# VH-VL binders against q9nrl2r1430to1533: the designs that were tried, part 310

Target 1, 104 residues: q9nrl2r1430to1533
Amino acid sequence: GGVHELSAFEQLVVELVRHDDSWPFLKLVSKIQVPDYYDIIKKPIALNIIREKVNKCEYKLASEFIDDIELMFSNCFEYNPRNTSEAKAGTRLQAFFHIQAQKL
Below, E stands for the ipSAE of ESMFold2; O stands for the ipSAE of OpenDDE; V2 stands for 0.75 times the mean of E and O plus 0.25 times the DockQ between their complexes.

## First folded at step 17 (VH-VL)

Design kk56 (framework fv_ficlatuzumab)
Fold by OpenDDE, second read of step 18:
Structure kk56 (fold): chain C 104 residues (1-104), chain A 123 residues (1-123), chain B 107 residues (1-107)
Amino acid sequence: as target 1 above (104 residues)
Amino acid sequence: QVQLVQPGAEVKKPGTSVKLSCKASGYTFTSYWMHWVRQAPGQGLEWIGEINPRGGTTNYNQKFQGRATLTVDKSTSTAYMELSSLRSEDTAVYYCARGTEWFSKPGLWFDYWGQGTLLTVSS
Amino acid sequence: DIVMTQSPDSLAMSLGERVTLNCKASQSVKSYVSWYQQKPGQSPKLLIYGASNRATGVPDRFSGSGSATDFTLTISSVQAEDVADYHCQQYYSYPYTFGQGTKLEIK
């Protein structure tokens, strides 16, 4: 049910945040530090935003939650070349997410 | 009072392996990436790899083709770099260097360095 | 790999003069550049990060500038204690790479 899914989403977000490779995704990219980021990425998202949406029960379906997480990774790979620390961290974190998401 | 302490020197034969240590103090060991950088005599600096002491995640310079292995001992706040199949070209001063915090994007990369270990590889 | 090329290879300056060290990247590294000072027989010391941010404890006579491919480290008034090798580094992409270094001496 909805309560069970909410708890599962919360737990998964906690696990993502605690992961070694979560640092690129903890909060939105700073426009000051990366001036062109928001010219390229039109739907910015981060784990703190996703956590807030979970807390507000904004996700009706697991697919909606998964879509936001995948968007987060997609943004990372769109902006960052494959050989950047962000992209490599994203690759590992996404793999971890895919394993954990199977439990939803 | 961040300190990274390394042994002074190591002498090895070609084809053997060496494991260099770097003992950290003055900060939370698991909160910062640890990097390894070497400097051949009269040459520039060369990045070898990095490790997150918190969970053990590593990234390597592909130049070393798996010859380098980074590990940590959290109980002693010590980082290790093992280099195998040593060759004369590996003769260099090897530095450990503290990187950025694990939870933040690049800030102070390599803000503290060990004094380096001179590795001499010769027959 | 991204190649960082420093110029000049060596420089001899008089006390109090303005010193300009250059670093060129083979491709854009945005502003992900650091500068290090390495005195004889010592380990490198961080001077600048993010191309233009002075590290803690670094004298204000040191400054960094540049973006994309061209970067500069400036010493407004060189002091005797500034004798050292200076290294630029990019951390935009793996592997992180350094320049070959510039040797600064005092006349």
Scores: ipSAE 0.621, ipTM 0.896, lowest interface PAE 1.0, mean pLDDT 95
Fold by ESMFold2-Fast, scan of step 17:
Structure kk56 (fold): chain C 104 residues (1-104), chain A 123 residues (1-123), chain B 107 residues (1-107)
Amino acid sequence: as target 1 above (104 residues)
Amino acid sequence: QVQLVQPGAEVKKPGTSVKLSCKASGYTFTSYWMHWVRQAPGQGLEWIGEINPRGGTTNYNQKFQGRATLTVDKSTSTAYMELSSLRSEDTAVYYCARGTEWFSKPGLWFDYWGQGTLLTVSS
Amino acid sequence: DIVMTQSPDSLAMSLGERVTLNCKASQSVKSYVSWYQQKPGQSPKLLIYGASNRATGVPDRFSGSGSATDFTLTISSVQAEDVADYHCQQYYSYPYTFGQGTKLEIK
């Protein structure tokens, strides 16, 4: 069963990466470009890290995978005010994720 | 070499619609955001909206929400801006401009600009 | 909307002089400011992005600095070809907004 579950997580991450609104989430926020980010966000995460965790079989439950994706969105909305391009991208990508996650 | 080619001028009557084109060449069209910016005579620049040709996602300046529609034709590498319910105050030069690559923050730069289309709205 | 205010509205400089153009945001935009040069009858051209990064092909006499609400474009030794309107722009939040422009002329 585990092989198919891991394939489902990988497929979902690939779908998120392919989405137009993935750009804020592809990699960790640069401390050089955004110096105060890590003063505010204590549990940073991004799609490349989540994908690596999927590939290393670190998610034992679908809920663990979902929690990491939700943490990523939570961080986005905590740091970025509503009218930023990051927050708008996050809102749309999160809605897309919720629809796709129903398949898990 | 990167080029964005726009028609030189358009003349329209108030209450009509116009669809302006921007033909891109010299790069992978779907890899970069496309922006539309206008400049009324003697005035500053005003951002209308952006489109990602990759998936068709758009973001608009609320001032133009419901009047401006941004689209692309991937097969011809052409971006379009349709502006409806034209008024005399829509008289301006309308530019298309190439934005960032799809994986970067949109709006970070507009590195190549079309020559602009002068839209004149008069009776 | 975030209002970008440029100063001065216009200035005239002698060749070789150092010139500084200012841009103020009505609220913090972090470092998300770009500068554009627009010569008469031409489209805008990117000079600086991310407050301080010079765009490809832009002469090294152009430099940008600032953060939060206060931004500056500096031309270290103004040349005749620098006659243009200069526009600052924030891309921190929607809608992206430009300043009214500063017109640079040579005496």
Scores: ipSAE 0.752, ipTM 0.910, lowest interface PAE 0.9, mean pLDDT 93

Design kk57 (framework fv_ficlatuzumab)
Fold by ESMFold2-Fast, scan of step 17:
Structure kk57 (fold): chain C 104 residues (1-104), chain A 123 residues (1-123), chain B 107 residues (1-107)
Amino acid sequence: as target 1 above (104 residues)
Amino acid sequence: QVQLVQPGAEVKKPGTSVKLSCKASGYTFTSYWMHWVRQAPGQGLEWIGEINPRGGTTNYNQKFQGRATLTVDKSTSTAYMELSSLRSEDTAVYYCARGTEWFSKPGLYFDYWGQGTLLTVSS
Amino acid sequence: DIVMTQSPDSLAMSLGERVTLNCKASESVKSYVSWYQQKPGQSPKLLIYGASNRATGVPDRFSGSGSATDFTLTISSVQAEDVADYHCQQYYSYPYTFGQGTKLEIK
């Protein structure tokens, strides 16, 4: 993608990172702290990885960027039961993302 | 040094509302979650809810959903809990407690507690 | 809601004895359990978080263990200042819930 698309992706990632509910998504889940995570989640991803991909111009289409963000949320809901703080944060951040993604 | 200062006591009549304060000092107020926990006389601890002062995000114990409202004033580093439709069974010591940093799982620990406000609800 | 059940309700120990306090969750909470000490007339104080991590300033005679549904707080050699109520808490899911407390007394 173009310069404007890369700027838009970077801006959106920054908005997600600044959101209160970003804490489960800032970095990859620790295998030491959560040993069974990688037995359940086959395609781990986090905001720091997505931001790195934006900076390396690895997203050619907005759909590819959106797919990675949605994968991040999907992983959260797959691993964490609905009443956990992770799942509640994911639900709110995903809704916020859908509103912001209208700009893409 | 971290300090959470709460008023000592409040007396309210049934059916009224109360707004309890918790003034924080000694740390960056917006960097940590704030929790509210109550303890009725001779009873165990009961979690009411949590607020992230950074963006205002709240999570409540469903038992208090709709009756409790958590807010913050960043300019004064003060957290508030408003409890409406007071009943005699709301008589308890109400604590504010500092939680984890905003980028960590909330509820992991409550490392500093206020001294508590004794709320008495009586006619 | 996840129910946390502590046992015993109260116990009296002699100075220097090893004391074990138990906490059982009604369903798995992984390792998301904390322990608090509350002395009469005082606010609770954090002792252990994440089932086994000792909080800053807590004496090394206090230790925590357990996972899933069964958790233990151990005081290796009880001191007079340890007279207090001890509360376990889960923070795995909302609402966070506490046990009813165990009262520790000295004989």
Scores: ipSAE 0.748, ipTM 0.905, lowest interface PAE 0.9, mean pLDDT 93
Fold by OpenDDE, second read of step 18:
Structure kk57 (fold): chain C 104 residues (1-104), chain A 123 residues (1-123), chain B 107 residues (1-107)
Amino acid sequence: as target 1 above (104 residues)
Amino acid sequence: QVQLVQPGAEVKKPGTSVKLSCKASGYTFTSYWMHWVRQAPGQGLEWIGEINPRGGTTNYNQKFQGRATLTVDKSTSTAYMELSSLRSEDTAVYYCARGTEWFSKPGLYFDYWGQGTLLTVSS
Amino acid sequence: DIVMTQSPDSLAMSLGERVTLNCKASESVKSYVSWYQQKPGQSPKLLIYGASNRATGVPDRFSGSGSATDFTLTISSVQAEDVADYHCQQYYSYPYTFGQGTKLEIK
């Protein structure tokens, strides 16, 4: 049910945030620190935003939740070259997410 | 009062392995990446790899082709770098250096360094 | 790998003079550049990070500037204790790489 799904989403977000490789994804990228980020990334998202959406019950389907998480990773890989710390962290965190998402 | 303490010197023969230690103090060991950098005599600095003591995540300079292995002992706040298949070109001072906090960027710079261990590889 | 090239390889300056050290990256590293001071027989010491941010405890005579491929470390008025090798480093992408260093001496 909806309550069960919500709890699962919440728990997964908590696990993602606690992961060692979550640091690129905890908050939106600073426009001050990365001036060209929002010229490239048109749908910015971060774990704090996804957590908020979960808390507000904005996800009606698991696929919607997964889509936002995948968008988060997609943004990372679109902006960051493969050999950056962000991309490396993203790769590992995404792999972790895919394993955990199977439990949804 | 951050300190990174390393042994002074190691002497090894080609083909052998060495495990260098770096004991950290004065800060939360698991909160910062630990890096290893070496400097051959009269040469510049060369980055070897990094480890997150919190979870053990590592990233390596591919130049070493798996010869370098980074580990940590959280109970003693000690970082280790093992280098195998030693060759004469590995002769250098090896530094451990504290990186940034595991959750922060930018700033993958090294704000504290050990005194370095001189590794001499010769037959 | 990104190559960091420093210039000059060495220089000798008089006390109180302005010193300019250059570092050029083989490709853009944005502003992810650090500078280190290494005195004879000592470990490197962080001077600048993020191209232009002075590390804690670093005298204000040291300053960093630049972006993308060209970076500069400036000592506004060189002092005797500034005799050292200076290294630039990029941390934009793996592997992190350093310049070959610049040796600064006092005349």
Scores: ipSAE 0.658, ipTM 0.895, lowest interface PAE 0.8, mean pLDDT 95

Design kk58 (framework fv_ficlatuzumab)
Fold by ESMFold2-Fast, scan of step 17:
Structure kk58 (fold): chain C 104 residues (1-104), chain A 123 residues (1-123), chain B 107 residues (1-107)
Amino acid sequence: as target 1 above (104 residues)
Amino acid sequence: QVQLVQPGAEVKKPGTSVKLSCKASGYTFTSYWMHWVRQAPGQGLEWIGEINPRGGTTNYNQKFQGRATLTVDKSTSTAYMELSSLRSEDTAVYYCARGTEWFSKPGLYFDYWGQGTLLTVSS
Amino acid sequence: DIVMTQSPDSLAMSLGERVTLNCKASQDVKSYVSWYQQKPGQSPKLLIYGASNRATGVPDRFSGSGSATDFTLTISSVQAEDVADYHCQQYYSYPYTFGQGTKLEIK
């Protein structure tokens, strides 16, 4: 609980952002660049939004934070076929997240 | 100005390994992906793999997985491609090429290319 | 692997003519196609990325179009300096693959 958990969320988001494979997840997908994305993905999310929620103390439970990160990866795998650079990045970053999240 | 400098030629015997270099200058080396592409005489281009010099992340064409190894030396802004178990079919010009910045989709463009190293594999 | 097929294999044009080069992907690659020019004895040079975006320093006579599986590179008025092999490439999925190339010659 409390301050310890909030610091852990901040540290984890920073580590995700710094990771080589963060590029598909840094910001929301552009509708101009990917016109069909929002026809397929109904709950879009990205690391910049998650980081803002952490900074505003909007996560009351670690499970809520984990759910938002998992939603981000789930969206990636739903939209992007397995052999795309997005899916490969998502697979590696999700594995990294799972190792780090064991502390939460 | 951006430059990628490669040696002109290498001659190797079948069954050996080669380590080709690509020295970058004129930009922040760790900010851009680096790609390796080969071209056999009279044939098209074949993508070997990519490396992010920032964190060392690599992606390979599965045809070269296990034989090709991409590395970088940040202190000298040099990228390397090591290719093992050489065969005559590996005779080709090997190019390094600068990709996109690390926060963009890899492969979107290869905007600067080295002059290429001609690797000849013969007994 | 996604196969990129270019057509024609080669063509010879007169100076000032409009040139159209085709590239077909075996699967939907969205707009993730780039075009490269390779002059004899030289490295490839980026012309077009994302199907239709002209790279910095590339003359206005070069343009790209297409999406999904069918892509076209157009040279509106061919110049002597345009003698080269032209390669299309998809970067939608790994491994990135190139077409076999189209050789452009001047009559």
Scores: ipSAE 0.703, ipTM 0.891, lowest interface PAE 1.0, mean pLDDT 92

Design kk59 (framework fv_ficlatuzumab; at its last look DockQ between E and O 0.91; V2 from the best seeds 0.82)
Fold by ESMFold2-Fast, scan of step 17:
Structure kk59 (fold): chain C 104 residues (1-104), chain A 123 residues (1-123), chain B 107 residues (1-107)
Amino acid sequence: as target 1 above (104 residues)
Amino acid sequence: QVQLVQPGAEVKKPGTSVKLSCKASGYTFTSYWMHWVRQAPGQGLEWIGEINPRGGTTNYNQKFQGRATLTVDKSTSTAYMELSSLRSEDTAVYYCARGTEWFSKPGLYFDYWGQGTLLTVSS
Amino acid sequence: DIVMTQSPDSLAMSLGERVTLNCKASQSIKSYVSWYQQKPGQSPKLLIYGASNRATGVPDRFSGSGSATDFTLTISSVQAEDVADYHCQQYYSYPYTFGQGTKLEIK
């Protein structure tokens, strides 16, 4: 994408990072703290990785950016049962993302 | 030094509401979750809910959903718990407790606790 | 809701003895358990979080272990100041729940 598209991706990532419910998504899940995570989740991703991809101009289409964000949420819901704090945070942050993504 | 200051006692009639305060000092108020936990006389601890003072996000024990409301006043570093439709079974010591940093899993620990407010609900 | 069951309900130990307090979760909670000490008339105090991590300022005679459903708090050499109720708590899922407590007394 263009300069305006990259600015929009950066703005959205910054808004996600600043959201209260960003905590499960800020960095990759620790194998020390959650030993079985990488046995279940085959395509791990986090907001710090997505932000780096935006900064390196790796997203050519809005759909590619959206796919990475949706993968992040999909991983959360696959690993975490619905009553965990991770799943509750993911549900709220995903809803926030869907509203903001309408700008893309 | 981290401190959470709560009033000592409050007496209320059944059917009324109460708003308990918890004044924080000695740390950055918006950087940590705040929890509310109660303990009926001679009984165990019961978690009521949590609030992130940073953005105001709340999570409640469903037993208290609709009756308990957690709020904060950032300007005074004070957390509040309002409990409505009081009944005698709500008689307990109510604690506020500091949780994890906002970027960490909430509930992992409650490292500093207020001294508790004894709420007595009686006719 | 996840039910946390502590055992025994109470115990009396002699000074210097090793004591083990048990906590069982009704379903697997990984390592998402914390332990609190509550002395008579006082607020709870964090001892252990994440099943085995000792909180800052807690003496090294206190240790935690276990995973999944079965957890223990061990005091390697009980002191007079350890007289208290001990509570375990899960934070794996909402609502967070505590056990009923174990009362530790000195003979």
Scores: ipSAE 0.743, ipTM 0.906, lowest interface PAE 1.0, mean pLDDT 93
Fold by ESMFold2, look of step 19:
Structure kk59 (fold): chain C 104 residues (1-104), chain A 123 residues (1-123), chain B 107 residues (1-107)
Amino acid sequence: as target 1 above (104 residues)
Amino acid sequence: QVQLVQPGAEVKKPGTSVKLSCKASGYTFTSYWMHWVRQAPGQGLEWIGEINPRGGTTNYNQKFQGRATLTVDKSTSTAYMELSSLRSEDTAVYYCARGTEWFSKPGLYFDYWGQGTLLTVSS
Amino acid sequence: DIVMTQSPDSLAMSLGERVTLNCKASQSIKSYVSWYQQKPGQSPKLLIYGASNRATGVPDRFSGSGSATDFTLTISSVQAEDVADYHCQQYYSYPYTFGQGTKLEIK
């Protein structure tokens, strides 16, 4: 609970953003560059949005923060076949997230 | 002015290894993906793999997994590709090519290419 | 692996003619295609990415089109300096793959 959880969330987001495999997740997918993305993904989320929600204390429970991070990965795997660069990055970043979350 | 400088040629015997270099200049080396592509004589282009010089993350064509190793030296802005257990069919020109920015899909384009190193593998 | 099949294998054109080069993917790759020009004895040069976007410094006579599996590179009025091999490449999924190339010559 509380302030220490929010500090941990910010630390986790910073670690995710710094990772090489963060590139598909830094900001929302462009509809211009990927026209069909929002036909398939109805709950879009990205690291910049999650970071802003942490900064504004919008997460009341740790589970809400974790749900947004896992939604981000779930969207990636729903849209992208396993052999795409996005899915490979997502797999590695998700594994990294689980390791970092256990440290906190 | 972006430049990727490679040695002109290498000659090797089957069963040995080679480490090819690609010296980058004229841009921020760690901001762009680097790719390696080869072209056998009279043949098309074959993608070998990519490396993010920022943190060293690599992705390989599975055909080369276990034989090819991509590395970088950030202090000299140099990318390397090592290929082991050489065979005669590895005879090709090996190019390094700059990809997209680190925040973009890595294979979107290869906008600057080295002049290539001709590797000849013969007994 | 996704196979990229180019046609024709070679083609000879008169100066000023319109040239259309074809590239077919073995499965849908959306618009994740780039095109490269490779002049004799030289390294490849990027022409088109995202199926239809001209790279910086590429003349207006080059254009790309297509989606899903069928893609074209068009040269609206071929010039002598356009003698080259032309390669399409998909970047939809690993491994990235190139077509076998189309050789363009001037008659």
Scores: ipSAE 0.719, ipTM 0.912, lowest interface PAE 1.2, mean pLDDT 93
Fold by OpenDDE, second read of step 18:
Structure kk59 (fold): chain C 104 residues (1-104), chain A 123 residues (1-123), chain B 107 residues (1-107)
Amino acid sequence: as target 1 above (104 residues)
Amino acid sequence: QVQLVQPGAEVKKPGTSVKLSCKASGYTFTSYWMHWVRQAPGQGLEWIGEINPRGGTTNYNQKFQGRATLTVDKSTSTAYMELSSLRSEDTAVYYCARGTEWFSKPGLYFDYWGQGTLLTVSS
Amino acid sequence: DIVMTQSPDSLAMSLGERVTLNCKASQSIKSYVSWYQQKPGQSPKLLIYGASNRATGVPDRFSGSGSATDFTLTISSVQAEDVADYHCQQYYSYPYTFGQGTKLEIK
């Protein structure tokens, strides 16, 4: 049920955070360091935000949780060209996520 | 007291392989990206690749077309770079260099360097 | 690959003079540039990262500036110990690339 799903979401977020390729996604992009980021990305999100939403039980469905994770990756690929370290990390982390998400 | 220790020199024939070592000390080995950079005589620096010793994730300069392989031994805090199908153009000083922490953007800087290993490839 | 072109290739300056080293990228790399100092027979040493951030222990006479394609490393008052090759590096995209270097000598 809901408790089981919550635990699964928590565990998946932990695994994502611990992944080698999590560094672009751990927290929101700094507007100081990337001044134009929020001009392009209108729905910013990061793993720390998703973790907080999980802890607050804001996800009613697994699909909602998955949507936020996919949004996180979508933002990365929208802003970063393919050969950037961010995009490369995102590609690998997303692949890992897709495998883990099948267990939800 | 971060230190990266590399052997002084290697001499190889064309077509052979070499595995260069870089022993790290003075910091948590698994917490920082490790980079490899080479410098041909009288030339600029060339980035070869990077490895995250924590999980083993690597990124390579495609110029080497799979000839370079980066690995680590966590138990000895040693990074390795193997270069195969050696050619004369591979003659250079090869540096290992510590990068950013694993949770930071790689490539941002290389703050500590080994003294480099001179690789000479000649028939 | 992104090409980093440094200028001049070499220069000789008098002690105490202001030194300006340039680095031009073949495309916009925002501020993703680092600078290194390499003294004769030594490995490179980090000076600047993120175009304008001075690394720990680097004298304040060194400064970095620039954005997009044009970057500058400045030594406000060059000292004898500053004799070295200076390298710029981009980390905007793979592969990371360096300039060809600028050799700084003292007259």
Scores: ipSAE 0.874, ipTM 0.944, lowest interface PAE 0.5, mean pLDDT 96
ESMFold2 (binder alone), look of step 19: mean pLDDT 93; pTM 0.949
OpenDDE, look of step 19: ipSAE 0.869; ipTM 0.944

Design kk6 (framework fv_ficlatuzumab)
Fold by ESMFold2-Fast, scan of step 17:
Structure kk6 (fold): chain C 104 residues (1-104), chain A 123 residues (1-123), chain B 107 residues (1-107)
Amino acid sequence: as target 1 above (104 residues)
Amino acid sequence: QVQLVQPGAEVKKPGTSVKLSCKASGYTFTSYWMHWVRQAPGQGLEWIGEINPRGGTTHYNQKFQGRATLTVDKSTSTAYMELSSLRSEDTAVYYCARGTEWFSKPGLYFDYWGQGTLLTVSS
Amino acid sequence: DIVMTQSPDSLAMSLGERVTLNCKASQSVKSYVSWYQQKPGQSPKLLIYGASNRATGVPDRFSGSGSATDFTLTISSVQAEDVADYHCQQYYSYPYTFGQGTKLEIK
């Protein structure tokens, strides 16, 4: 039938996007709402950018894909104190990612 | 119309548990966070916890961690808050409140509130 | 926990007067503050979110301002229907915390 197959990276990114804790990571942080973000975070990234890179076949190795996801989490923990909803979401989503990444 | 319907009152004895309901209608239940907030008579508001009905993710105020349990029944669009080991100091109006859409920062606003359930804990 | 302190505890105003309600956070909460109105016997109603954004359906006489630790709710011309308790809330850090409330009365 009508079922379309996804690449392994696409499947994983879709699962991350669908997760409850994806909200801090869906798109780049707004400079208007969070003016100091880009003073602290030098390599911003988000799931929409990673998904675009997957769709354009820019990841040649699983390690490159994993590095971008880990950068996303690293940015979260660098900017957000531990008790924020962003940091709590990042912690749970990163644990979920590590389990799913074992399949790559 | 968005509505959150709660029972008017519950009376419980100390040491027991209570499970309060909040029936949602007028919107897609799984698209918004749900929060629980209480207010003791003549006092301010106190946040208990939040749940995302979409995937079931919860976060609790540590003061209630281990005593409060938030759940949802997606088939009936109903949120529940169970509170165990009740004491007289748990006497309060308990509100459910709709939060932001799941893809937004939780807690940003609580735009619709239930009418509250008055829980009285007395011997 | 972040402590939110409101001032004054209560105030009485004449119709048409400008009223200012204050809310102070014990540490910076950026702009992550909301304001709620609660009339006697009723549930709270959202007025302002993100320190300065007016909620849908809220009259334009209500405005919010502030950042970091100091926040203000202003009613430009108080009406009889504004008699209520007003609560500020931070959602920057867990647990979310509310101020003790300010009671607004009409003289």
Scores: ipSAE 0.658, ipTM 0.881, lowest interface PAE 1.6, mean pLDDT 92

Design kk60 (framework fv_ficlatuzumab)
Fold by ESMFold2-Fast, scan of step 17:
Structure kk60 (fold): chain C 104 residues (1-104), chain A 123 residues (1-123), chain B 107 residues (1-107)
Amino acid sequence: as target 1 above (104 residues)
Amino acid sequence: QVQLVQPGAEVKKPGTSVKLSCKASGYTFTSYWMHWVRQAPGQGLEWIGEINPRGGTTNYNQKFQGRATLTVDKSTSTAYMELSSLRSEDTAVYYCARGTEWFSKPGLYFDYWGQGTLLTVSS
Amino acid sequence: DIVMTQSPDSLAMSLGERVTLNCKASQSVRSYVSWYQQKPGQSPKLLIYGASNRATGVPDRFSGSGSATDFTLTISSVQAEDVADYHCQQYYSYPYTFGQGTKLEIK
């Protein structure tokens, strides 16, 4: 049920935040620092937003939580070429997420 | 105040390995990336790799992949770079440099540098 | 790898003159360029990061500009203590790469 799912989501978000490769995902991308980001990425999201949604009990299904995390990674790979530090961090963090998500 | 202390010099024979140290003080060691950069005499700077002391994550310049190994000892706030299969072309000053905080883009700046260790590889 | 090319290789200036140093990337690096000053026998010192942000403690005569492939470091009024090698660096993609350096001397 719901309560255990929300606790699991919070635990997983905390593990993602503590991971070395979380830095591209901690907060929304700055429009000042990356002016064209919001021209390319139409559904921006970050771990701080996902964590807030978990804490406000906005995820009713595990699939909704997983979809938001996957959207975050999808945005990263859409915007950042393969050899950037963002893309490399995203690749490793996504692999870590897939292992952890098997527990959900 | 932030300090990165490195030994002054090391002399090694070709084919051997060396482990260079960089002792950090004056800040929270696990909060910042650590970078290694070398400079051959009269030449430009060459980035070797980076390590996050927080979780141990490393990224290497592919030119040094398999020969360079970056490690840290959190208990002594010391970073290490081991370079194996030394050649005369590895003769250079080797710097450690503090990078950005772990939650920022790595490589954004190297704000504090060690004084450098001169590695001489000769027979 | 992204190649960073600096120009000129060296220059000699008179005290008080405006100095312009150039750095060109072989591919777009957005604004992910830093500049370092290295005096003889010393470690590099950060001057500019993110193409245009002056590092803490760096005199205001130093400024950086540029984006994409073309970057400039400007010293508005060169002083004797500015004699050094200047290096640009990109951190857009791995591996991070430096230019070959520009040597600044006083006439």
Scores: ipSAE 0.716, ipTM 0.899, lowest interface PAE 1.0, mean pLDDT 92

